# VHH binders against LysM domain-containing GPI-anchored protein 2 (LYM2), part 15

Target 1, 295 residues: LysM domain-containing GPI-anchored protein 2 (LYM2), of Arabidopsis thaliana (Mouse-ear cress) (o23006)
Amino acid sequence: QMTGNFNCSGSTSTCQSLVGYSSKNATTLRNIQTLFAVKNLRSILGANNLPLNTSRDQRVNPNQVVRVPIHCSCSNGTGVSNRDIEYTIKKDDILSFVATEIFGGLVTYEKISEVNKIPDPNKIEIGQKFWIPLPCSCDKLNGEDVVHYAHVVKLGSSLGEIAAQFGTDNTTLAQLNGIIGDSQLLADKPLDVPLKACSSSVRKDSLDAPLLLSNNSYVFTANNCVKCTCDALKNWTLSCQSSSEIKPSNWQTCPPFSQCDGALLNASCRQPRDCVYAGYSNQTIFTTASPACPD

## First folded at step 4 (VHH)

Design l4 (framework vhh_lunsekimig_d3)
Fold by ESMFold2-Fast, scan of step 4:
Structure l4 (fold): chain B 295 residues (1-295), chain A 118 residues (1-118)
Amino acid sequence: as target 1 above (295 residues)
Amino acid sequence: EVQLVESGGGVVQPGGSLRLSCAASGFTFSTYYLYWYRQAAGIERELIASISSGGDTNYVDSVKGRFTISRDNSENTMYLQMNSLRAEDTGLYYCATERESGWLPDYWGQGTLVTVSS
């Protein structure tokens, strides 16, 4: 898309990504969940740090931005959302309306037409289903994992304003998107914003690796047995706790946490040291000793 | 520096009323979205009321018709008028704000305790 490159050609071919969605009309979390084919409302709640008991019918005001997690796949140098996100053409729909009004400018009608091999975008029929290829990326930034966020640029925005809003800098934002100044920011078009992720102790061989959370978000992981929260005010360190708030998936009951790694610790540190979440397998939940203490 | 300071919390009997205030400084108040969150014992912090820069309001069903959120841009202050208070309304009330509509709050107050009991 014209404003942001959304380059996706690194070693990571699939990942979780985010898009910022807003509607010109009032809507609900239910409608947004359905529109983006989000299997679990909790994913939307976590991405927006909303209470777990938030109703699906919670009103979303006009122009209110909701973070929507999407599954990103890299192909031919760019990242796009998987084929789960489909739109069924309704009476009086035209492809540009679907792109700008239904999906809030996150995609162009040209891109919808291209990926769906539509011969003539002016000749669409009620009931046709089209894949909606939302922009995303899985690429690392300077060797570090980030959460890529597709931000729809507001009229009158500057790179400096957007960078400050999301905790990045003008140079990083400009370089990532292949632009050199504010004149190249296109209103109502998506921009690739790299959100810093909280540091985690999750092992590379964990089923949830890499576990990447941006500031002020949470996720249920380890088959819903563990809740992890990211808060910049907690030194950008992922905070994970055992949870009984949600019924375990795939497991009948949550397995006990494994003991902390038996590494030799400095005796001046609190004993026993707090264990931190280190990931999970099909059989167990891993923990390791907090690195807060020197060896 | 950004500051949000809540006031107006206290102890009231069921059916009573309280007015919470959130005094803000250090940012362009009129352009920000404003929220009241509530944290009850054993329950995660929940958004109970919001007001946009344009004055659009939203409420959770349990408080709709009883609570009114408002803002005074000239005074850099947000209010929550709470009427017909119930025992279930007991909790810590936090004001919060953020620049982009519906995004996670950038700034939080310290919280004000509201206790509804006889």
Scores: ipSAE 0.000, ipTM 0.182, lowest interface PAE 13.6, mean pLDDT 82

Design n1 (framework vhh_enristomig)
Fold by ESMFold2-Fast, scan of step 4:
Structure n1 (fold): chain B 295 residues (1-295), chain A 119 residues (1-119)
Amino acid sequence: as target 1 above (295 residues)
Amino acid sequence: EVQLLESGGGEVQPGGSLRLSCAASGFTFSNYWISWYRQAPGKQREWVSTIYSGGSTNYAESVKGRFTISRDNAKNTLYLQMSSLRAEDTAVYYCAKGRDYYLSPYDYWGQGTLVTVKP
């Protein structure tokens, strides 16, 4: 799995994951959205904490990293992106160019060849479509939910620098990726970086479960009726609010938030607990008492 | 080190105008997109406006046509010209810096500047 193992096993077989994408040439959010088959631009905006009205033609500078959400599935002990991400071969393309230049080193040409059963990687034709299997994971770390981020290692990086950048430590990065030290970091190859997720009260039976957001990101959930944000400065607690910023999808109007049980709000704390978002179904938006007592 | 210092807040009557400034240091100002956010008492922070390195701008629906974001790269300064102020504009206003390595804000926030709209 390139630099890192991207182990994907245990109780969670599918999830949303992130990849860090950069291009050597200037590009746009439109081009990135198309390249990664992201159905809703808002998913990219939320992953990068960009304003809702950011133009899809927003310029992305050379080497500027954009976080792209992908759907991850576990298979044979590792995680890979679903088949929605595909590339159509163009004039003068070769698989190594597609891997290193088009997809920024997030995948190898050997892996593209393997999953697409390509008989001869040197005999590709204009117009052929190939699945691009991006690395990912859904595994918990030390019993905690995390957002796995495929970080493309820059030449000259160290485990200590990467750990500091993403709020983790050398031992965690080394163990997660099956490496012992800096000498085994491969430049321009993906490394599995665990991003701490904000604590969520979303029920296991919710349509958006599990709802995992890394620091400085947001998502619209419950058919666009609820906006959730993750901010480390808010004690890593997921903040979800009713929103009218986006027209509801699937619903003609947003249903009201379920009323919290007053007994639960007053249970076992010095102060009443907050009534927080707990997910949604096809008919309703759930709420529950926050699991932690207020300060 | 990155530093952002907001100024220009104060008390105004409805319909009045104020110009906020954000003085930036510790980074190459011209290379980054910078945003204004605000937080009213008891509410979460709300995005107000963004200006990108190339000069393009975005605005929250609630402030379109009333607020204008601008930048002076020679002075490393971000501005927010606020016109037709309303009671609901009362908040502490913050500037926030994006990163050249990410489109996501790498949360450098100033201390903020208070704007109070009173009749």
Scores: ipSAE 0.000, ipTM 0.171, lowest interface PAE 13.8, mean pLDDT 84

Design n2 (framework vhh_enristomig)
Fold by ESMFold2-Fast, scan of step 4:
Parts: sequence; C-alpha cells; structure tokens
Structure n2 (fold): chain B 295 residues (1-295), chain A 119 residues (1-119)
Amino acid sequence: as target 1 above (295 residues)
Amino acid sequence: EVQLLESGGGEVQPGGSLRLSCAASGFTFSEYYISWYRQAPGKQREWVSTISSGGDTNYAESVKGRFTISRDNAKNTLYLQMSSLRAEDTAVYYCAREDSWYGDYSDYWGQGTLVTVKP
C-alpha cells in the first residue's frame, strides 16, 4: 500500500522527477548512483546543490536524505520510473526487504511483483533481476509546472509539517495524493510532494524543454555549455549562465549565446529587461528578453 | 540488452528521397530522446536531428526543411524522412539514445546505415 496516488495523466507523458532516498546505514554517493542507475554523477550533485568536485565516495550518513533524479513515464494514470532502475536479488533477500531497506520505502513489494509479473513474490531466486518501479509524476499542478518529489513519510508526520517543510499547503498535498487527512498518511511510504519550479524562458521547441528545477539545485544543459540554477531568493527565476566548468559533450566547443531577439527596453519596467537563456538546438544557444522586470 | 538497428540506407540520385528507420529494443523507447547523427568519410560525426520523448523535434541547420524526424512508440521505431538529397548528405547515418534529458551524451549507438547520393 502506498500513501500517495502519484497521478500522471496530463499531456506530458515523460519527464524528469525526484525521489528522496535515505538509508538506515551509512553509504556513499557512488552506492546511491549505482543503485538508481544514474549515469552522470553531476545529476545527483545538482539536485542536492553539492560542489562539482564532490567525490563519488562522499559519505552519506544514516537517515540523510539525498535527492535522486529519475526518468518518469505516465502509464495507466500513474507515473513510474523507467526500466534502467533494476535490482539483482542477493542471498537472503525478500521483496519486502528490497522495497523497505534497499530502496528506503520508495516502492512496495506488491508493486515490484506486479510490474515484473512475478507469479509468487515469495519464490524469488538469487541472481534474478527485477525492475524497480519508483513512483513519480509529470503532471502540472493547477496549470503550473512543478518538480514532483517522492517523499518517504516519517513516522509521526502530519500533512501540515510536510507542507511547511516543502513550501506547499495541506489542501494541495491532500488533493494531489487523494487523501482526506493525516489518518491516511502512512509512515515509510512515498507521498507525492510538488516542489515549486523556478520560472524558465526555455522555448517549447528546445531540447531541454521544459527545464524544471526546484529551489537550491542546478543542472548543466546545452551539452554542458550552460549552467542553470534555481534559487527562491532570486524571485524564483531560473538563472542560466555560459559555463566552461565542464567539457562540452557532442559539441567541439560551446557556441556563444545568440543575440537577444526581444526588445530589452520596456516602458513598464524601471530598467531594461534581462537577456535570458531560452534553450538550445543544434549548435545554437537561444536567448530572449525576460518577461519579468529586473527590479 | 539495449539494441538500435538502422535500415533504409542506399544509393540515391541528387534530389531524391530516402526513409531511414531505427528499430529499438531492450529499453522503454517512449521515455528517451532519440537522435540521428551522421559521419561522412574522413569527417567528424555531426548531429542531424533529435526527437524528444514528447515528440518535439530539432534539426541541424543543413537539413532543416529537407529532413523530418518522427517516432512510433507503439512500434519502438524512429524514422528520418530525407528529401531533396544532396551529395553533401552522403554519410553513414546512426541512431542514438540520449542518456541525459539535457543532451549530456549518447549512451547507445546503432551500427549505422550508409546513404550515398551519387548521380
């Protein structure tokens, strides 16, 4: 049984989502990266606002939550992680242990059994590989883009406490998860938490659209040529800069930002508008006039 | 096991058309950005086109208006409809699965299919 429904039925059928992972035992970023099949460590570093030079062997303390980006797909009204996240059964493993201890309660053994079409979940063999279907969503919330975050509920939590922790409200959490109140909030089970995303000027036809980042995170986009950060203190506006910190992928060298096509001077603003990142394609990095005044 | 298998290449005259296909298996095709790249003899590999998981498309400037990328998620197949072909389009064409939502790198490549534009 899961606390949240993780409804995923909007027009966007695939996206990047987040899960909050913690282990009862000390671990490393390397172990977490491997467990979730995250191919680029920088994705984990960015989701947790960790320095780029953070070692893969960096210690993660018991019960310390690490945000892990996952690929999400909507199927039959719910969101689930892609098939890259897979677990190989080891000696003395049972599916409930895999769900609660290995994956920190982010999935149920019933769900693992269902998606892998396991005839009898009590009859698993060492060496069998099973897809781990982590909960997620790509749906907009009240018409707004959000980053869905699978939060494992702590014993004794309330909707009000979780809402306050993540900057949302009780009504939103209850409605999103299909629950009426705290009595339906199950400890050690995932809850769909909508994280406010920074506003982005990325074009719909951009390869990185929609570029959705939650507060206090960063991503490298446009083949590592652009670093985008989200900081609530910057009026929830996505901040993207040309970067030489990482070697470009797929491109020989980073192209310059294109000339700003939009009119920067606007009588409704006290200052000219900023020229902001608007996405990328081919060898071109697009820019546009910010829709918001800079003051 | 992830596999990408291109087909549809061949010899065509300038101004002609070809449709390339890429059959994907071993992963949930609909979840990934998939791209076409090409490599002409003695030249660097160049990007041709990408289609997002949601169906949004992008093209290299040299092929805009002439090539159309599309996908059939039910058949796990990627297509590249090529028209008004030029001698400069002669290359081995590869389909590739994009590892990152943001184009960090391609993690799987097909074996390629040769397209020769020659009178």
Scores: ipSAE 0.012, ipTM 0.312, lowest interface PAE 8.5, mean pLDDT 85

Design n3 (framework vhh_enristomig)
Fold by ESMFold2-Fast, scan of step 4:
Structure n3 (fold): chain B 295 residues (1-295), chain A 119 residues (1-119)
Amino acid sequence: as target 1 above (295 residues)
Amino acid sequence: EVQLLESGGGEVQPGGSLRLSCAASGFTFSEYYISWYRQAPGKQREWVSTISSGGDTNYAESVKGRFTISRDNAKNTLYLQMSSLRAEDTAVYYCAKEDSWFGDYEDYWGQGTLVTVKP
């Protein structure tokens, strides 16, 4: 049984989501990257606002939470992670241990058994590989885009404490998860926490749409040609800049970014509008005039 | 379940042509960039070509002007038309779904189809 519903009732069928992972023993970013099948370490670095040059062998202390980005797919009203995240059974493993200790309570052994069509969950064998279906959602909250974060409830937590920790409120958190009070919070089970996303000008037809970043995170997008950061102190506005820190993928060189139509920059403001990132295609980086006047 | 199934490989002589196909299922094909990669014996997998959901194409320098990538969204099928084949084009060719949010991350790969260019 999960604490949260992780509903996917909206029109968005796929998105980026986050899970909060912690281990009872010290580990490394490399071990976490491997466990969650994250191809590029920088995805984890960005989600945790760690320097780009952080070592794969960086120590992660016991009970330290690391945010891990996952691909979320919505079907039949719920969201789950894609099939890239799988676990190979080792000596003395049992499914409940895999769920609670290896994956930190982000999944139940019943759910692992269900999606892998395991005939008898007590008769698993060394070397078997099982899909780990982590909970997620792509739904908007009250018409606003959010980053859904699967938070593993700590023993003794309250809705008020969790809401305060993540910048939401009790009513929103309770409603999203289909619960009415603290007595329904299940320790060591995931709760759907909506993290406010920075507002972006990314077009709906952009390949990185929807580009949703929570506070104190960054991402490299547009084939590594653009770095976007989210900082609440910048009025929750996504800040995207051309970058040469990482070699472009797919493209030989990065297309120009800082160009905008002068007519768009001059519209209805006392000062010219900022030219901001609006997404990308296979051949170009889109830009548009900021919707806000610089005053 | 995401599945990609490549076909159309075979043996050809230098200067010959082949058309590869990739049948996709388990995801909304029309919404993703789809790429061709290849891996020659004893070498790392290398990128060959990408096509956007809108039909925009890009090619590795080694194949530009000789290969043409295309897609049929109604049939969930990707194609690679290869012409003027050379011995160095000998490889297993793979179809890949691109992760457009994290740069060069790729979700799933097919089993591949072997292309052998021999005199």
Scores: ipSAE 0.013, ipTM 0.237, lowest interface PAE 8.5, mean pLDDT 84

Design n4 (framework vhh_enristomig)
Fold by ESMFold2-Fast, scan of step 4:
Structure n4 (fold): chain B 295 residues (1-295), chain A 119 residues (1-119)
Amino acid sequence: as target 1 above (295 residues)
Amino acid sequence: EVQLLESGGGEVQPGGSLRLSCAASGFTFSSYWISWYRQAPGKQREWVSTIYSGGDTNYAESVKGRFTISRDNAKNTLYLQMSSLRAEDTAVYYCAKGRDSYLSPYDYWGQGTLVTVKP
């Protein structure tokens, strides 16, 4: 990575992060799911706001960007994807090709070589499996929760163009990535882009904490019993409801939502507050009063 | 082409009822969640209700217990049954489809239907 290093502190040691993946050749959601070892296709569907019934064989055009959720871990001051993402060397593969063509520039061959302790990157063998360490972060930005998105910079891009595209500003992008201006912005290299997260009432002790969603995405949480959607048109407030669309995991049936405290619903507002999702435990689904007053 | 067409608005007295409809075309209606929004004179557009593809619903606090959102997937139609209408419910009501995906990141809105609650 030329300038930014996807700094990741110990405040949140693991989280869900995003990478923007594109291929020079037409592909499918199936191929992308396999490449990134994504266990449930719905994680990709949710990150891209695709209908639940979208086929794995859905075509992805050349150079179309698909948002792929990855599991991020912070260690030694940086964030990297977990070891589930690996690539098996095929005939005529070289590490630079794997980095630039197979993984779309999201990783460098030097980084692949480093984490896999490859003595000579020019001496790889067919059938060898290598961990692919994709860049990520779990850090808050200026005290606010964000979803970190590894954006592969297009040739000719500017900080202003990227900032406008993702709803941030030049100063924030420059500071987060440790660069001063456009001259340090390198084509085909990942840039850490902080995506605004919908405000969530999820408790810090919830099994899905922190639950952070960027605009135009959804997730199934609480063992598939709850669907949460992030939409800027809903005042950047996370919208969660009970779901019967997917069979519960781990639980045989979905537990009922816990009761909201009526006093909290009526506190400090002209109208009663909404009762909203506040996370889950092994036995229960929590609710709480919305932090914002109804108008 | 995605198209949303609202109907059913009109004038009603406080405590009255109206049923709004939104006819959808150009996409697989049953696969998407669809929302009602409204915009009162001089105010920002606000979310009213959403119905998800599986039938789950959500409501703004101001309309809970008074409005019911429903869908007829066979007719590609979204409904909003409004009861116990108040002067504060006076607004243009819009049917809104969220973006299909980041592969096609466009929001679609209908033209709106006016609801006036006259004292």
Scores: ipSAE 0.000, ipTM 0.165, lowest interface PAE 14.6, mean pLDDT 84

Design n5 (framework vhh_enristomig)
Fold by ESMFold2-Fast, scan of step 4:
Structure n5 (fold): chain B 295 residues (1-295), chain A 119 residues (1-119)
Amino acid sequence: as target 1 above (295 residues)
Amino acid sequence: EVQLLESGGGEVQPGGSLRLSCAASGFTFSEYAISWYRQAPGKQREWVSTIYSGGDTNYAESVKGRFTISRDNAKNTLYLQMSSLRAEDTAVYYCAREDTWYGEYSDYWGQGTLVTVKP
């Protein structure tokens, strides 16, 4: 009956997670941004490695998957999206249509009914607004940080095919979702897929901690003053640099990166370590020596 | 529908000055923050300056003191006065409307106007 458990019981109670959204009909990034209450289109662009000048009106083909970042909160052992994601009932809508067609199978009508405490799911009215509790997790997997991705299973898929697509293995995928094999994999239902995160030097006391990015994505952080990218081909190391591509938020101008100690960069390595982004505060952008020596 | 049309680009000598204009239509211009961005050949898009609905301004460090952003709400027009131009200022300059007052997202863009500072 269920595909993924989306367990969320670790020490991290809130995080950014991802859902894979597709529509049976052609749509636009504008419509997807609005549907998921994504405040900044750049978050969608970054999650899909699209150019910054991509139009909000960019066409999304039928059944094309777009990765949508969501804010995840853990409660009572499971993760769900925050209350910003709402759907307003339109004429002739029923909850199952909202779940399967509007939100692409990422949620069930039973779950919508449960979290909105709907006494009778067959008695909904035009104009009612319901919270849409999308599945997510903030948990580490086997002690390592991952980006949880709610993948809607395609008919005829196997655990092996999904694992290969996302760079994991059958055992990990099965264990994470509480299933023992392909026979329990339900088409058109979400599966919790752990995407490997690039390693970062971001401090635990940073305002953007933990900064977790999956392969082929980017984010703007430190009030738009820093761009971070994740690329598996760069040894899964988060690459952050100062950016002038976007106007600063909250700050009038970007503060300079804090100076790295030259002696620390030269310590215990044959060649100097890189000075890398280590997070930010309300006043400062932090840097530190990279944890690994250059080869 | 929302339109932003840039003009005033051209060729200029190093140390010269140039004034760009952006004519806006299809929305209440005075209620929005409007920005200038640029993209040099082979480089990333770069934010240049923003003027907010209340008239406050902000500038990228690379242009601060050399460029002045201004607006004429009666004419629905944005301006960028550029002085002390350098070869590094060579780029296509874009006018953009900010979706929010502070620029969480630029939702409409002009076609751009080319500025070439001859080396």
Scores: ipSAE 0.011, ipTM 0.417, lowest interface PAE 9.0, mean pLDDT 87

Design n6 (framework vhh_enristomig)
Fold by ESMFold2-Fast, scan of step 4:
Structure n6 (fold): chain B 295 residues (1-295), chain A 119 residues (1-119)
Amino acid sequence: as target 1 above (295 residues)
Amino acid sequence: EVQLLESGGGEVQPGGSLRLSCAASGFTFSDYYISWYRQAPGKQREWVSTISSGGSTNYAESVKGRFTISRDNAKNTLYLQMSSLRAEDTAVYYCAKDSWYLGDYYDYWGQGTLVTVKP
């Protein structure tokens, strides 16, 4: 059974996923954003809980891990990043260098060669563009939505150490990756790590459904009009609030949160329920009564 | 492997009707929100309509009451029924599968189909 085989065979065939990227040499958030074709720096900032005013020229030290959000698509039983992540071959590049050094071991040269149908992986030319199929998954774990995180295993790591680092357990990691023990854990290869997502009140018919955030992250949704944060210390409940920090997209101005139905807020609790974000359409921002009674 | 192929565009008189189709392949069509966008000459691309996996629909104000979005999950096909067409509806119409987070980039886009409303 192998690590790096990211099964993606559930009913959900595209989603947002994360990869843990590190470089052997110092780099910048700008270089990482460009490498992974991330349109907005804010997506990287949110995934790493960095301040909104963090410069794109912010230094990233050698071997410092940065979480990069990617768009995941299920194909032939495995999850891979979409075709927007491309690498243009430069002077003296070879595919193994691209895989291990440029993309930090998140992909193998064999996989790059396979998906790009390269006749001879030793015969590449300056200026050729290749799709980089980063590993990911959209599958639910035991019926629950999770954020899949492609973790590059460090030499000397154990399943127990990785489980403890990411707040999961050995059995879950072993079963998800199809391995039975530490001896099958391969250094410098990606491992599928399921990150617990904060529970949300986002409706299934919302444009941002399912809105999945792992602990210590934030995202701007509803055309940048709503900021959502995930904090395990808030009982793993997604916290969304109206924001004017960022210029809205598609909308001229950010609408305020809709008023909740007062009857819903007063239902079945000793004190009124909170009015919480429930998603959006291209016309409106929805709200609903929190499913949990306030404390 | 994900593909979106638009068709049904053409030249039509003001007040006329057209039905656009988008044939989808390479993903589980029924699971996804799918949208129509358009781009008029010299203008930015604008959103027209979205249909959810559950069949809920939303429309831009400029097309409400005139356009109807629908889907046929058995055929993996998205439709846009356009009626009472106006000169300002002249544009290339694109089918788009958006990411689960409405985020940094749109998921796979089709090549587009041209609609010309000509008096």
Scores: ipSAE 0.000, ipTM 0.142, lowest interface PAE 15.9, mean pLDDT 83

Design o1 (framework vhh_podentamig1)
Fold by ESMFold2-Fast, scan of step 4:
Parts: C-alpha cells; structure tokens; sequence
Structure o1 (fold): chain B 295 residues (1-295), chain A 118 residues (1-118)
C-alpha cells in the first residue's frame, strides 16, 4: 500500500522539492506562505508562474492547487521537509484535522506523532508546536534529474490517469511509490510524482546546483541577478537571462552575464552557439556555450 | 469541472482588428498552458497560437499579425488579431493542455465565430 513516505537514497541528500497544496476553504497566498514557512513569496510565485507583482493577499479558491516549494532532506532511505515547517496547535485542533484539513492530506497524523515523539496524539495542548514532515525526494529517475512533486490522490483516481496528467507512466509511478496497482492507491494520501525538469548548463560546483525547474515555472538565482524559466515550448531547455527586476542580495552590483568565459563555437553549427547561464559563485556568474546548435 | 468560455467573435472588414477572450474556471489557472485553434468549414482544426509561461508559438499564417497573451489575475487568455484577412474566417476555440507537459489539448471551449468579409 502507499506509505506516504517517499524514497530518497541517491547521492543527493538535500534539494528543493514541490508539494501540491489545496484547501477546502478559500485562502490567500499569504496564508499558504506562512503555513509552509516559505521565506520569500517569490518562490511560490515562480513555482506557479504568477506575476512578480501578485499581491500576497491574492485569493486562492477552495480546492485550487498551489505548488509550494519545500526544502527536502534525505535520511535513512526517505525524504522529508526540514524543521522550518511547523504548526502551532489552536483551540479544538486534533492531529488528524491538522494533517487532513490544514495540510490538505500531505502528511498523516501518525507521521506527525512519530517525528515529534508525541506519547498520546489525543493529549495535545493549545500552543504546542509540531514539526510537519512533508514527503519529498531528491532521487534521480533512471539517471535523470526530476522535480519530485507530492500529489494528493483524489478519490476514484487511477495510476493511469495520474500518469497521463503529469506526463509519466503507471509503471514508473507504481515502482516509485512501492505499489503494484490501482488497488493500493489511497485517496487523500501523497503520491510521489516525478516532474520532468528543463535541461540546464549549471555546473555541479555552482551554488544553485542542481537548478531544477518543472514546466511553467521561474526562479531568481545568482543573488537575484539571473531569472531562469522552464518552458516545454523552448525544447525543455532552461532559459536564463540577466535581470534587474529585483535588487541583488549579497552583491552590491550584478557581475557580467552577457560574456562567455572560454566559450567555443561548434564547427558543425551554421551559426554561433548561444552564451548560456552555467551557475554562480560568491564572486561571479558562470556562462558557457549552449550544447545545441541554434535553429 | 473544467470550463473554457470564448467571447469576442464577430463580423469584421478585411484589415481590421478583433480581440478574442477565453475565461477559464474549475482549475488553478497559472499551472497550465493554453492555445487557440480555428476550424474553417470543410477543413481540419489547426493550431493558431499557444502560450506557456511567457513563451509563445504561432502558426506561420498568423505570425506577426496575431498575439496571444494571458492574465492570471482574471483567469483569462486573449488572442489579439490584427490585419485580418478573409482566410482567417473560422470558428475559434480556446483549449487547455495538461499541467506540466506539452501534450494534446484535453479541454476545449465551444468556440466563437470570426467572419472577415468585405
């Protein structure tokens, strides 16, 4: 049966992952940002391809899914969100309500009890703070980098329907989640869905490595000096441009991006290759020649 | 239920402009790609324009004349049609694709008629 635990046993021990969050009641981006302890609203905007000037008070309708980026850590074969995501018990809260209604089924009350070492889950007090261990993974799929997405299964769903929705296959979903068919698929429980990532030229020694973006999302990287977008219509190639939309962090001024340091042309290309983003360090932005010939 | 409702069609003279709108409901708007298709009498449906994030693609027959855009705050997709020609006469459909991948369009609106005549 689905365990709600995602396998995470590869060479990458930390990464960014995604969860699909929806509420039974109308909410706001502000409430979602606070609930998931997301430090920068911009990361939620980017994950959902919303304009940068979108209000934090933007309404989210009942049952609308919002993609929330989380920090993932892998240990003992499973991945969980870091300890920044916590919930403070309010009047009349019970752990099952927190799991199913507040966090939309992304976690079970048993898992909350386990990681917080709660002796009796029925004896919780107003004001107690509990770590919420959301499922995640950093593992590659068949040697390729993917963005792991925690999808809450809807009643009546099949592996084939979910696979079709996210562009994967039922065998991959079944194997990744340790199940053998639809009969073991559990409604209102999280399923590990691997989302295809745009290919990037980011170096392994870059501070933002690995830079993995799923389709129809953006991120600001290199201390806000570079905006990267992932778009399936751009041949699944990560598109990074210098940006002045956001004031640089940690740097007084953005380093040059338009020049390729040591970029070489492919003698087989009719036109010169593009200069593309290859990551950053504390001192500079790296660039390299695009791996493909231009059209 | 996913719903797409087109509007803005009509009768226009050659060389004029028309803007089509598509109102989307029943899903999280910003997580999907959208397209405009058209079908003239006796012909196959053809892709006119598509939008993913800030990236667009256009059929060669409309490139430079038509512009697709989106307004996430209004859950709407637009097709700005400039320099209209008689051959642009067709029923225009708004379509939504699957979430994270370019795939066949899963959901269609009912269409809005555009007639370009002298």
Amino acid sequence: as target 1 above (295 residues)
Amino acid sequence: EVQLVESGGGLVQPGRSLTLSCAASGFTFSNYWYGWYRQAPGKQRELVAAIYSGSTLYADSVKGRFTISRDNAKNSIYLQMNSLRPEDTALYYCAKGRDYYLSPYDYWGQGTQVTVSS
Scores: ipSAE 0.000, ipTM 0.127, lowest interface PAE 17.8, mean pLDDT 82

Design o2 (framework vhh_podentamig1)
Fold by ESMFold2-Fast, scan of step 4:
Structure o2 (fold): chain B 295 residues (1-295), chain A 118 residues (1-118)
Amino acid sequence: as target 1 above (295 residues)
Amino acid sequence: EVQLVESGGGLVQPGRSLTLSCAASGFTFSSYAYGWYRQAPGKQRELVAAIYSGDTLYADSVKGRFTISRDNAKNSIYLQMNSLRPEDTALYYCAKGRDSWLSPYDYWGQGTQVTVSS
């Protein structure tokens, strides 16, 4: 019944993923943040490249898509959001309404019923809390890390149109979702769209590894001491710099970036390489020489 | 025994056309997805075109130039290749899916070489 399979076969137990959310009624970033249990509004602002000073009460128009970051886990061959995303049943709610109207078609009522072991999905009571298992994946695509994005298919869409919209190709979309043609696309159901991630120098042993950002997004990492941005127009290279825009978490003050070895910066290039962010630990912020030569 | 045999490859000049054929035997033809993959030297195999029931799928690099078709009565699939470019040079493989999708493949042919050069 779903358009995409959301296969999640990698051994990674958790990762960061995205869902594309829209509401038939006007809403606010505050309401979306609450609905998806997003701890910091900045995560939503970064995923949508919105100014850091954007109000929580910023209006979101009907049918306007907002990218919402979610925590994903692989379970029994598919990816699902963690149990932080819960919905409390209100007067006149039915599970199909919760799936299609409240969560914008990102989940089916059958899946809500299944994971919550609901005996009769037509008999729910006000005040009951249900886990909302949003689709996601942590799998690499052809050996490369990608940001999986759950896109709700619009009526009349084609694979070609969706591929063009998100900068991928028909065969990649089709293969990832286990479909060949447009007749298998189901309107108002989620499709797994692989968003290209900017190349990162973050070490595998970093607390923010793997740090994967899709085009036109930013994140604050290293306890809010580092801001990283992804821009396709800058050769798909992750750009990270020290930031004092947000107060540090866990640290009283931001430690300085570790000094790059001058020999590494001058290795095998006509011009010195850039000293770039390479991740962090509970003690330090790491740096390394950029893998690419300047020009 | 499942057998897929490609034919129709060769050397052609840029802008010309070729038709590749794949003869299938040893199984019931009409129940499966079929496709054409290609592999250039030093590259991974790339899906070029696929067909299942009434649906077709094409890689963006060949869309509008290549056409996949099948003849269930002859147990054959075809790839009509128009407006050939040097970057179309590759070994072309016919593939049969296990069901309605080509991943993972049940069987691959031995391939037929297509070279586009002046």
Scores: ipSAE 0.054, ipTM 0.564, lowest interface PAE 5.0, mean pLDDT 87

